# Designs tried in a protein design chat: miniprotein binders against Catabolic L-serine/threonine dehydratase (CHA1). Part 22

Target 1, 359 residues: Catabolic L-serine/threonine dehydratase (CHA1), of Saccharomyces cerevisiae (p25379)
Amino acid sequence: SIVYNKTPLLRQFFPGKASAQFFLKYECLQPSGSFKSRGIGNLIMKSAIRIQKDGKRSPQVFASSGGNAGFAAATACQRLSLPCTVVVPTATKKRMVDKIRNTGAQVIVSGAYWKEADTFLKTNVMNKIDSQVIEPIYVHPFDNPDIWEGHSSMIDEIVQDLKSQHISVNKVKGIVCSVGGGGLYNGIIQGLERYGLADRIPIVGVETNGCHVFNTSLKIGQPVQFKKITSIATSLGTAVISNQTFEYARKYNTRSVVIEDKDVIETCLKYTHQFNMVIEPACGAALHLGYNTKILENALGSKLAADDIVIIIACGGSSNTIKDLEEALDSMRKKDTPVIEVADNFIFPEKNIVNLKSA
Below, E stands for the ipSAE of ESMFold2; O stands for the ipSAE of OpenDDE; V2 stands for 0.75 times the mean of E and O plus 0.25 times the DockQ between their complexes.

## First folded at step 7 (miniprotein)

Design c2 (from m28 with L63F M66L; at its last look DockQ between E and O 0.88; V2 from the best seeds 0.76)
Fold by OpenDDE base, look of step 7:
Structure c2 (fold): chain B 359 residues (1-359), chain A 81 residues (1-81)
Amino acid sequence: as target 1 above (359 residues)
Amino acid sequence: MDPEVQKRIDEFRKRVEEVWKKAQELFDKGNTEEALEILFDLYLEIMKFYEETGDSRFLDIAFEVLERILKLEEEAMRKSQ
């Protein structure tokens, strides 16, 4: 692809007794350093082509994330030579601001958090463009069908790589991915649907405690919105999941795991030291199940055999350094781990309680 | 209209068809990456002229190339299934 790379699917040996064969999909090798290059690149490319066919206006790209989504948009625009504007929250680390700016994107710092930055993007940036000359491409971080389609290419590559290695797909007993807004999850489901595998291969969606919107939505039987994100995994820190994510999780064999921030940071550091690759907490959450196979087996409801395959999506990310992870861990050790009071700050949408059948 | 700009537009239109033919031949031989690369190089060359001139006709031609890239990418995915 022009906007994303084919990434390797490589066998990974975690410390301890191998309960299964783990394979990692290395999305850290994407142009933006995360899987976001697939979905956001696809959205931008398809939108630009569509705008061209209408023949009246020039495309410009607009994003509101100071994380992996904003950097993916800026990176895709750099590759496609398209104008890009990214509004980033004031809390965005200078290195991320500089990294986005270094793509040639216009960076505007506004808003305390993503929602305020997004509001500013829409009201103060996009509304001020000459709509007769410019057609805006709005890049949502996760909630767009073209994003899900772009992410689904990961499954095409996985199936092809397994086939080329003469590995039966029937040996795949699970796919582990991190869940934020659900965009990666939706892409995995759509990819599995193309191969008739969505009913056969369970997905284990991993979140961190304090941003576990997916887990909570599944437990309640309806989509929920968190008022506040308390997790260190800020890249997972969406207050909501997509409606499509909830629908897929009800339709297909999906498991949900919530990991503590401390355990995720310890896994991030362990992996970083073992493989010399710095990973974000969001990526560490998925990789945690490779280091802790009992958690995985409990989520799957069955023990893994030595010849069983589990695929872990190493989703990537570029928002953390080793120093950031070390400082985070030190801060958690010094602070009596505030019981992340799951603040009862759920806004329950009033709609229909559908009983999820316990598998 | 600048005659030199028009000449360049006509040259790019010819090159689009020539490169497209080569890309299809490469794709049919299984050289998908090379097929995409030669199209993308042409896209970038056209986009550079768009940036330099501001003439939207270069953008139009560039996006025709981009559409052809997308088509080959989609065909490659289908062939891998």
Scores: ipSAE 0.767, ipTM 0.920, lowest interface PAE 0.7, mean pLDDT 89
Fold by ESMFold2, look of step 8:
Structure c2 (fold): chain B 359 residues (1-359), chain A 81 residues (1-81)
Amino acid sequence: as target 1 above (359 residues)
Amino acid sequence: MDPEVQKRIDEFRKRVEEVWKKAQELFDKGNTEEALEILFDLYLEIMKFYEETGDSRFLDIAFEVLERILKLEEEAMRKSQ
């Protein structure tokens, strides 16, 4: 695609005793540095074509994320020469504001958290455009079928790569991915469904403690909404998951793992030291299972044989530096982090929050 | 710069058909990346004229090219299934 890259699927050897065969999908090689290029690029291309076929108005792109989603929207628009406006929350680091702005996108800082930034985008930015000449393309960070469709392309690539290496899909015993709002997960499921593999290859969804909405929703047996997000993994930090994510996870009995922030940050730094690549906590959470196969085996409910294959989606992301991770780790060692009990930290969301049509 | 915008529109329409034929030949031979590159280079050139002139006829032509790009991308995905 002109808006995203085919990325490699490569064998990863973790230090220590030989374990199952781990393959990483390297989404850090996407134009925006993360898998977000796939889905957000697809949404923007398809929306722009639809708008221009009407012939009445010009497309402009609007996003509300100071992280990988906003950067992916800006990157896709830079490539396509389309106007882009990104509203980011006030806590967004200057480095990220500058990265987004350097694509040529307009950046507006407003709102204490994503939902407030999103409301400002819709109410104060999109609602005030000249609707006689401009049609807006709204980029949700995860909850849109065109986004999931774009993400699903990584499964086509995985299947092609396994076939070219003469590897049977029956050797694949799991796919590990991090779960934020569930867009990546939804895309993986849709890709697997296309090949009849969604009920054959289990997915292990990984979160960090403090933003583990997916895990809590599965345990409760219905979608929940967190009151507060307390994890360092800001790219996973949403108060809700997509309704489709919950439905897929129940349908396919998706496994759930929750890892502590400290352990994830240590894994990120270890991976950088050993393999010379900088990763975000969201990516580090998934890679943690490659370093800690007992956690993975417990989640899968079985031991892994030496010739079993596990695919880890190295989701990428470029919102932090090594210095950011080191400072976060030092802060955790110097200060006790408040513990919020899960029972005190969620509510049940309103039923009409962004319902998705069947694909 | 050619000040006759209609002449440029006609020139781009002809080039779109020429580049499209070349892209289809490359695609049929399995050279998908090169097929998409020549189409995308044309897309960006047309978009630059749109930005310079403000004439929506360039935008229409550019997005016709973009739609052809998307169709080839989708066909490539179907063949890989």
Scores: ipSAE 0.690, ipTM 0.898, lowest interface PAE 1.5, mean pLDDT 88
ESMFold2, look of step 7: ipSAE 0.680; ipTM 0.906
ESMFold2 (binder alone), look of step 7: mean pLDDT 83; pTM 0.780
ESMFold2 (binder alone), look of step 8: mean pLDDT 83; pTM 0.778
OpenDDE base, look of step 8: ipSAE 0.748; ipTM 0.916

Design c3 (from x13 with M44L L48F M74L; at its last look DockQ between E and O 0.85; V2 from the best seeds 0.00; counts 0 for: pae E 1.7 > 1.5)
Fold by ESMFold2, look of step 7:
Structure c3 (fold): chain B 359 residues (1-359), chain A 95 residues (1-95)
Amino acid sequence: as target 1 above (359 residues)
Amino acid sequence: MDPEVQKRIDEFRKRVEEVWKKAQELMEELFDKGNTEEAIEKALEILFDLYLEIMKFYEETGDSRFLDIALEVLERILKLEEEAREIALEEWEKR
């Protein structure tokens, strides 16, 4: 595509006695360093075309994420030469602010956390555009059908790569992906549906403790909203999942795994040592199952043969350095992890809060 | 009303149709040779080069008529990408 790359699907050997064959989908090679290029790029292109067909106004792109979603919006707009404004919270790391600015996007620092940055974007930026000339494209981080459609392109690539490598899809016994708001998961499901594989290839959704909204929603039997987000995996740290994510997981009996932050950080550092690639905790959560096949087998409900294939979506991301991970791990070893009862940390979201519309 | 800008607009409108025809001819030639993936990739390449050239004039002039033409090219790019997916699905279904 114009706004995203085809990425490789390559065999990954994890040290030790492997019980299955692992293949990684390398979304770290996307223009924005993560799978977000696919969906956010697709949203921007399709929205710009819809605005042009109306014929009255010019598109401008607006995002409120200081993470991978905001950076993906900025990189897509750089590629398309479209105006982009990103409002980021005050806690956003300087490195990330600089990366977004280096695309040519306007970056405004405002708000203590995401919701305040998003409110500032809508109230102080988007509300003040010349609405006779400009139509805004609002980029949601995950909850938009055009975003899911864009993400689904990775399944087209996976199917083609398996064919070119002479690998039968019948050997694929699972796909592992991390789950934040559910956009990546929704895209994987939609891609599998396109090929008639969604009933045949189970997905294992991975989260970290403290932002495990997907796991809790499945256990409760309805979508929940977390009151507190306590995980270091900021790319997974949303208080809600999309309603579509819950419906797909119920329909296809998707498996759910929750891993502790400490274990994920250790996996990230181990992977960097062994393979010379820096990954963020969201990606490390999925890769953790490659290092720990007993967890994967338990989630799948079956043992894996040596010639079985499991695909891990290496979702990418550029929110941290090795130093950030080392500091986080050292910090955790000095303090005990607080115990929070799951039942005390969620509410059921009000219907008027859920995002039901595309840009 | 700048006659030089209007001249360039008229030239780009003609070039969009010429490049579109060239992309379709290239795809047909490579499809006949069985090179479907290569055909689609090459067709997208020439369309995106045109998109970027038109956007450069939009950036230089500020004239929204260049943006309109560029977004017409972007729509054709998306249509080819959708066609590529349909072809891949047809190959999958025949196996």
Scores: ipSAE 0.662, ipTM 0.879, lowest interface PAE 1.7, mean pLDDT 87
Fold by OpenDDE base, look of step 7:
Structure c3 (fold): chain B 359 residues (1-359), chain A 95 residues (1-95)
Amino acid sequence: as target 1 above (359 residues)
Amino acid sequence: MDPEVQKRIDEFRKRVEEVWKKAQELMEELFDKGNTEEAIEKALEILFDLYLEIMKFYEETGDSRFLDIALEVLERILKLEEEAREIALEEWEKR
């Protein structure tokens, strides 16, 4: 693909006695360092083509995330030579600001948190463009069908790689992914639907405590919105899931697991030291189930056999360094206070969401 | 309208059709050899190189007609990616 890379599906050996065969899908090898290159790249590409067919205006890309979504938008625009503007919150780490800027994107720092940055993008940036000359492509970080379609390409690759390795898809007993807004999950479901596997292969959606909107939505039986996110897994820290995510989770065999921030950070550090790849808490949440197979088996409701396959989506991410992870863990040890990193996260449509206080 | 710019636009329009034909020929040849993945990758590469070349002229001139041609190439790239997905799905269904 032009906007994303085919990523390897590789056997991973976790420490201890293996209860199953784990395969990792290495989305850290995407151009933006995360799976967001698939969906956001697809959205930008399809939108630019649509705008061209209308023949009146030139496409420009706009995003309001200082995290993986903003960097994915900027990276896709760099590859496609399209103009990109990213509004990032004031809390965005300088390293991320510089990383986005180094793609050639215009970076504007505004707003204390993502909602204010998004408001600024819409009211002060997008509203000031010459709408006769420019048609804006607004990049939502997860809640767009073209994003889900782009993410679904991961399943095309997984199916192909299993076939090329002469592995029967019937051995796949689950796919583990992190859930933020649900965009990755939706893409996985759509990909599985394409192959008639969505009813056959359960998905284990993993969240962190304090941003477990998906888990809470499933328990309540309706989509919920958290007023405050308290998890360190800022890339998972969405106040809401997409409506499509809730619908898919009701339709298909989906399991939900919530992990503590401390356990996720410990897993991130453990993995980083073992495999020399720095991973974000969001990726660590999914990988945690590879290190803790009992949690996985409990989520699946059955024990895994040695020849069973579990695929873990190593979703990637670029926001954290080893030092950030170490400092996070040290802060958790000292303060018994959850390090609330304000997520550079997502604009949520408020329609039909029950507002809950973060438990 | 600058006659030189118009000439360049006309040249790129011709090259789009030539490169598209070459991409199809590459796919057919490599499919016949059983190397479907390589076929798609090579076809995408030559189209994307043309896209980037056209986009460079867009950046230099500001003439939206270069952007229009480039985005037509991008549409052809998207089509090939969709066809590749369909082929992979069909091959999986025949297992």
Scores: ipSAE 0.789, ipTM 0.915, lowest interface PAE 0.6, mean pLDDT 89
ESMFold2 (binder alone), look of step 7: mean pLDDT 76; pTM 0.691

Design c4 (from m28 with L63F M66L L70Y M77Y; at its last look DockQ between E and O 0.78; V2 from the best seeds 0.00; counts 0 for: pae E 3.2 > 1.5)
Fold by OpenDDE base, look of step 7:
Structure c4 (fold): chain B 359 residues (1-359), chain A 81 residues (1-81)
Amino acid sequence: as target 1 above (359 residues)
Amino acid sequence: MDPEVQKRIDEFRKRVEEVWKKAQELFDKGNTEEALEILFDLYLEIMKFYEETGDSRFLDIAFEVLERIYKLEEEAYRKSQ
């Protein structure tokens, strides 16, 4: 693709006793440094083609994320020579603002968090365009079918790579991915559906404590919204999952794991030192299961054999430096581990309270 | 209408068909990456003229190339299955 790269699927040897064969899908090698190049690139390209066919207006791209989504949108637009505007929250690190701006995208700083930035994008940026001349392409960070379609291409590459290596797909006992809004997860499911594998290969969705919307939604049996994100894994820090994510998790045998921020940061540093690749906490959450196979086996409900394959999606990301990770760990050591108060205050959307009867 | 701009548009329309033919020949030989690259290089060249002139006709031609790229990527995907 012109908007994303084919990424390698490489065998990874984690320290300790080998319980399975781990393969990593290196989405950090995408043009934007994350898997978001697939989905967001697909959305932009597909939308631009559609707009051209209508022949009346020129496409312009609009995004509201100061993280991997905004940078993926800006990077795709740089490649396609399309105008891009990214609204970023005030909390966005200067390094990320500069990185987005250096693509040629217009960067506007507004709002305390993503939702406020997104509101500003819609009300103060997109509503002010000349709609007779410009057709806007709105880029949601995760909740769009074209994004899921774009992300699903990683499964095509995985299946092809396993085949070329003469590895039976039947040896794959799980795929591990991080879950934020569920866009990556949805793409993996859709990719597996194309091969009739969605019922055969369990997905282990990994979140950090304080961002574990997916885990909580599964436990409650309905989609939930967190009022506050408390995790350091800010790229996982969506208050909600997509409705499609919940539907897929009910349809297919999906597992959910929640990891502490400290353990994720330690894994990030361990991996960074071992492989000289700086990873974000979101990526570290998935990789944590490679370092801690007992957690993976518990999630799968079975022990892994030495010839079993587990694929870990190294989702990438560019928001953190080694220094950011070290400072985060030091801060966590100095602060008495704040009991990440799971904000008990779920705003349930007013859908029907199915009373789970007390067993 | 600037006669020089019109001439350039007509030249690009011819080049689109020539490059498309070459891309298909490359694709049929299994050189998918090279097929996509020559189309994308043409796309970028046309887009540069769009940026310089502001003439939407360059944008239209560029997006025709982009659609051909997209279709070829979809076909490459289907052949890999």
Scores: ipSAE 0.640, ipTM 0.876, lowest interface PAE 0.9, mean pLDDT 89
Fold by ESMFold2, look of step 7:
Structure c4 (fold): chain B 359 residues (1-359), chain A 81 residues (1-81)
Amino acid sequence: as target 1 above (359 residues)
Amino acid sequence: MDPEVQKRIDEFRKRVEEVWKKAQELFDKGNTEEALEILFDLYLEIMKFYEETGDSRFLDIAFEVLERIYKLEEEAYRKSQ
């Protein structure tokens, strides 16, 4: 594609004892450094084509994420020569603000957190466009069918690459992906459905403790909204998942794993030292299962044979440095004792009628 | 309508059909990357004229090329067999 890359599927050998065959899908090689290029690029292209077919107005792109979604929108627009405005929260790291600005996108810093930035975008930016000349393209970070469709293209690539390597798909015993709002997960499911594989290949969804909305929603049996997000994995740090993510996970019995931030950071640093690639905690959470196959086997409910294949989605992102990771780890070593969280850190976003302690 | 702008519009419309034919031949031979490259180069060239002139007819032509890119990409990624 002109807005995203076909990425390699490559064998990854983790140091240690014999284990299953791990393959990584390298979404870190996307133009924006993450899988977000696929879905957000697809949304922007499809919307721009639709606007052209209507023949009345010109497209402009608007996003409210100071993370991988906003950067993917800006990168796609730089590629397509489309106007792009990104409103980012005040907490957005300076390095990420600079990266978005360097694409040529207009960046506005406003709002203490995502919801306030998104409100500012809609009420103070998009409300001021000349609606007779401009049709806006709003980029949600994860909850849009065109975003999921774009992400699903990675499954087409995986199937083609396995075939070209003379590997039967039936050797694939799992796909590991990190879950934030669920856009990546939804795309993987939709891709697997196209090949009749969604019932055959289990997905292991990985989160970090403190932002494990997916895990909690599955355990409770309905979607939840977290009151507080406390994990260092900021790219997974949404308080909700899409309703579609919950529906797919129940339909296909998707497995859920929650990992501690300290363990994820240690994995990120280990992977960097062993393989010369810096990775974000969100990506490190998924890679942690390659280093710790017992966790993976427990989630799958079976032992893995040496010739079984597990695919790990290396989701990408680049909001942290090695120094950031080392400093975070040092801070956590001063608090090696686990923090006991409040037992009911969630609400039900649709109703708010149910007493939270009864959930 | 400015006669020089209209002449360039007519030239681009003709060139879109010529480049599309070449892109389809490349695609049919399995050279998907080159097919997409020639279409995308044309897209960006037309977008430059749109930016310079403000004439929406260049935008319309550019997005016709963009749709053809999307069609080829869909065929490349959605194939089975």
Scores: ipSAE 0.419, ipTM 0.815, lowest interface PAE 3.2, mean pLDDT 87
ESMFold2 (binder alone), look of step 7: mean pLDDT 84; pTM 0.796

Design c5 (from x13 with M44L L48F L71F M74L; at its last look DockQ between E and O 0.88; V2 from the best seeds 0.00; counts 0 for: pae E 1.8 > 1.5)
Fold by OpenDDE base, look of step 7:
Structure c5 (fold): chain B 359 residues (1-359), chain A 95 residues (1-95)
Amino acid sequence: as target 1 above (359 residues)
Amino acid sequence: MDPEVQKRIDEFRKRVEEVWKKAQELMEELFDKGNTEEAIEKALEILFDLYLEIMKFYEETGDSRFLDIAFEVLERILKLEEEAREIALEEWEKR
């Protein structure tokens, strides 16, 4: 593709006696440094073609994320030579602002958090464009079918790589991915559906404690919204999962694991030191199951054999340095466990305020 | 209308068809050799290079006709990516 790269599927040897063969899908090698190049690139490309085909207005891209989504949008626009505006929260690290700006995108700093930045984007940026000349492409970080379709290309590549390596797909006993808003998960499911594998290969969705919206939604049996995200894994820090994510999780064999922020950061540092690749907490959450096979086996409900294959999506990310991870770990040693508040569901009227006690 | 801009537009319209034909020939040749992935990658590369060249003229002139031609190339790129996916799926189903 022109908006994303084919990424390698490589066997990874975790420290200790491996109970299975782990393969990593290295999405850190995407143009934006994360899997978001697939989905967001696809959305931008398809939308731009559609707009231009209508012949009345020129496409311009708008995003409101100071993380991997905003950088993916800006990177895709750089590659496609399209105008891009990204509104980033005031809390966005200067390094990320500079990365987004260095793509040629217009960067506006506004709002304390994503929702305020998104509101500013819609009300003060997009609402002021000449709508007779410009048709806006709004880039949601995860909740768009074209994003899921773009992410599904990961499964096309995985199937091809397994075939080329003469590995039977029947040996694949699970796919591990991080879950934020569910966009990656939805793409994996759609890709597996294309090959008739969605019922055969379980997905283990991994979240961090304090942003475990998916886990909570599954436990309650309905989509939930968190009032506040308390996890350091800000890239997983969506208050809501997509409706499609919940529907897929009900339809297919999906498992949910929640990992503590501390354990995720320790895994990030461990992996970074072992493989000289800096990983984000979101990526560390998925990789944590490679280091902790018992957690994976418990999630799957069965022990893995030595010839079983587990694929871990190394989702990438560009927001963190080693120093950021070290500072995060040091800060966690000093703070007490935060209380998680769940907001009212937008889809179903029943007010189930579940006070989840920290397990 | 600037005659030089019009000439450039007409040149790019011809080049779109020439590069498209070349992309198809590359795919056929490399498919016959059993190198499907390389065929698709090379075809996408030559189309994308043309896209970027046209987009540069759009940026320099502001003439929307360059944008129209560029997006015709981009639509052809998208089509080839979709065809590549279908080929991969068919090859998987036949094993």
Scores: ipSAE 0.772, ipTM 0.907, lowest interface PAE 0.7, mean pLDDT 89
Fold by ESMFold2, look of step 7:
Structure c5 (fold): chain B 359 residues (1-359), chain A 95 residues (1-95)
Amino acid sequence: as target 1 above (359 residues)
Amino acid sequence: MDPEVQKRIDEFRKRVEEVWKKAQELMEELFDKGNTEEAIEKALEILFDLYLEIMKFYEETGDSRFLDIAFEVLERILKLEEEAREIALEEWEKR
């Protein structure tokens, strides 16, 4: 595709006693450094074509994320030569603001947190365009069918690469992915459904404690919304999952794992030391199961044979440096983080007071 | 109307069809040799290059007729990407 790369599926040997064969899907090699290129690129391409066919208006792209979604929107627009405006919260690191600006996108810094940035985008930017000439494309970070369709392309590539490597898909006993809002997960499910594999290959969805909305929703038996997001894994730190994510997880009995931030950051740093690659906590959460096969076996409900294959989606991400990870780890050791009671940290979607706050 | 811009529009409309024909010929040759994935990738590369060339003229002129032509190419790119997925699925179903 013009907006995303085909990425490698490569065997990964983790140090120590391996009980299975691990393959990584290297989404860190996407143009934006993450899988977000696939879905957000697909949304932008399809929306732009639809807008041009329907009228004489020109498409322009608008995003409100200072993270991987905003950077993927800007990167896709750079490749497509389309105008892009990204509104980012004030807490967005200068490094990320600069990366988004370097694509040629307009970057506006406004709002203390995502919701305020998103409201500013809609009220002060999108509402001020000349709607007689311009039709806006609003980029949601995860909850859009075109985004899921774009992400599903990684399954086409995985199936093709297994065939090229002479590996039977019947040896694949699991796919590990991190879960934030559920866009990546939804894409994986849709890809597996296309090949008749969604009932045959279980998915292990990984979150960090403090943003484990997926895990809590499954335990409660309905979607929840967290009041507070306390995990360092900001790429997973959405207060809700898509309704489709919950429905797929119940339909296919998706497994859920929650890992502590400290353990994920240590895994990120270990992976960097061993393989010379900087990864985000969201990616490190998935890779943690490669380092800790017993966690994976417990989630799957079975032992893994030496020739069983597990695919880990190395989702990528570009929001942190090694220094950021080291500082976060040091901060956690000094604070001795207190225990938060999960029963008091969620509400049900469409009935929460935190959504009533100002733009 | 701007005669120089109109001339370039007419040239690009003709070239879209010529480049599409070239892409189809390349795909046919590589499909006959059993190189289906390579054929699709090379056809897409030819179309990507054309899309970006047309968009350069849109950026220079602001004339939406260049955008219309570029998006006709973009739609053909999407069509080929969808066909690649359908081919991959068909080959999967044959085992």
Scores: ipSAE 0.634, ipTM 0.869, lowest interface PAE 1.8, mean pLDDT 87
ESMFold2 (binder alone), look of step 7: mean pLDDT 76; pTM 0.697

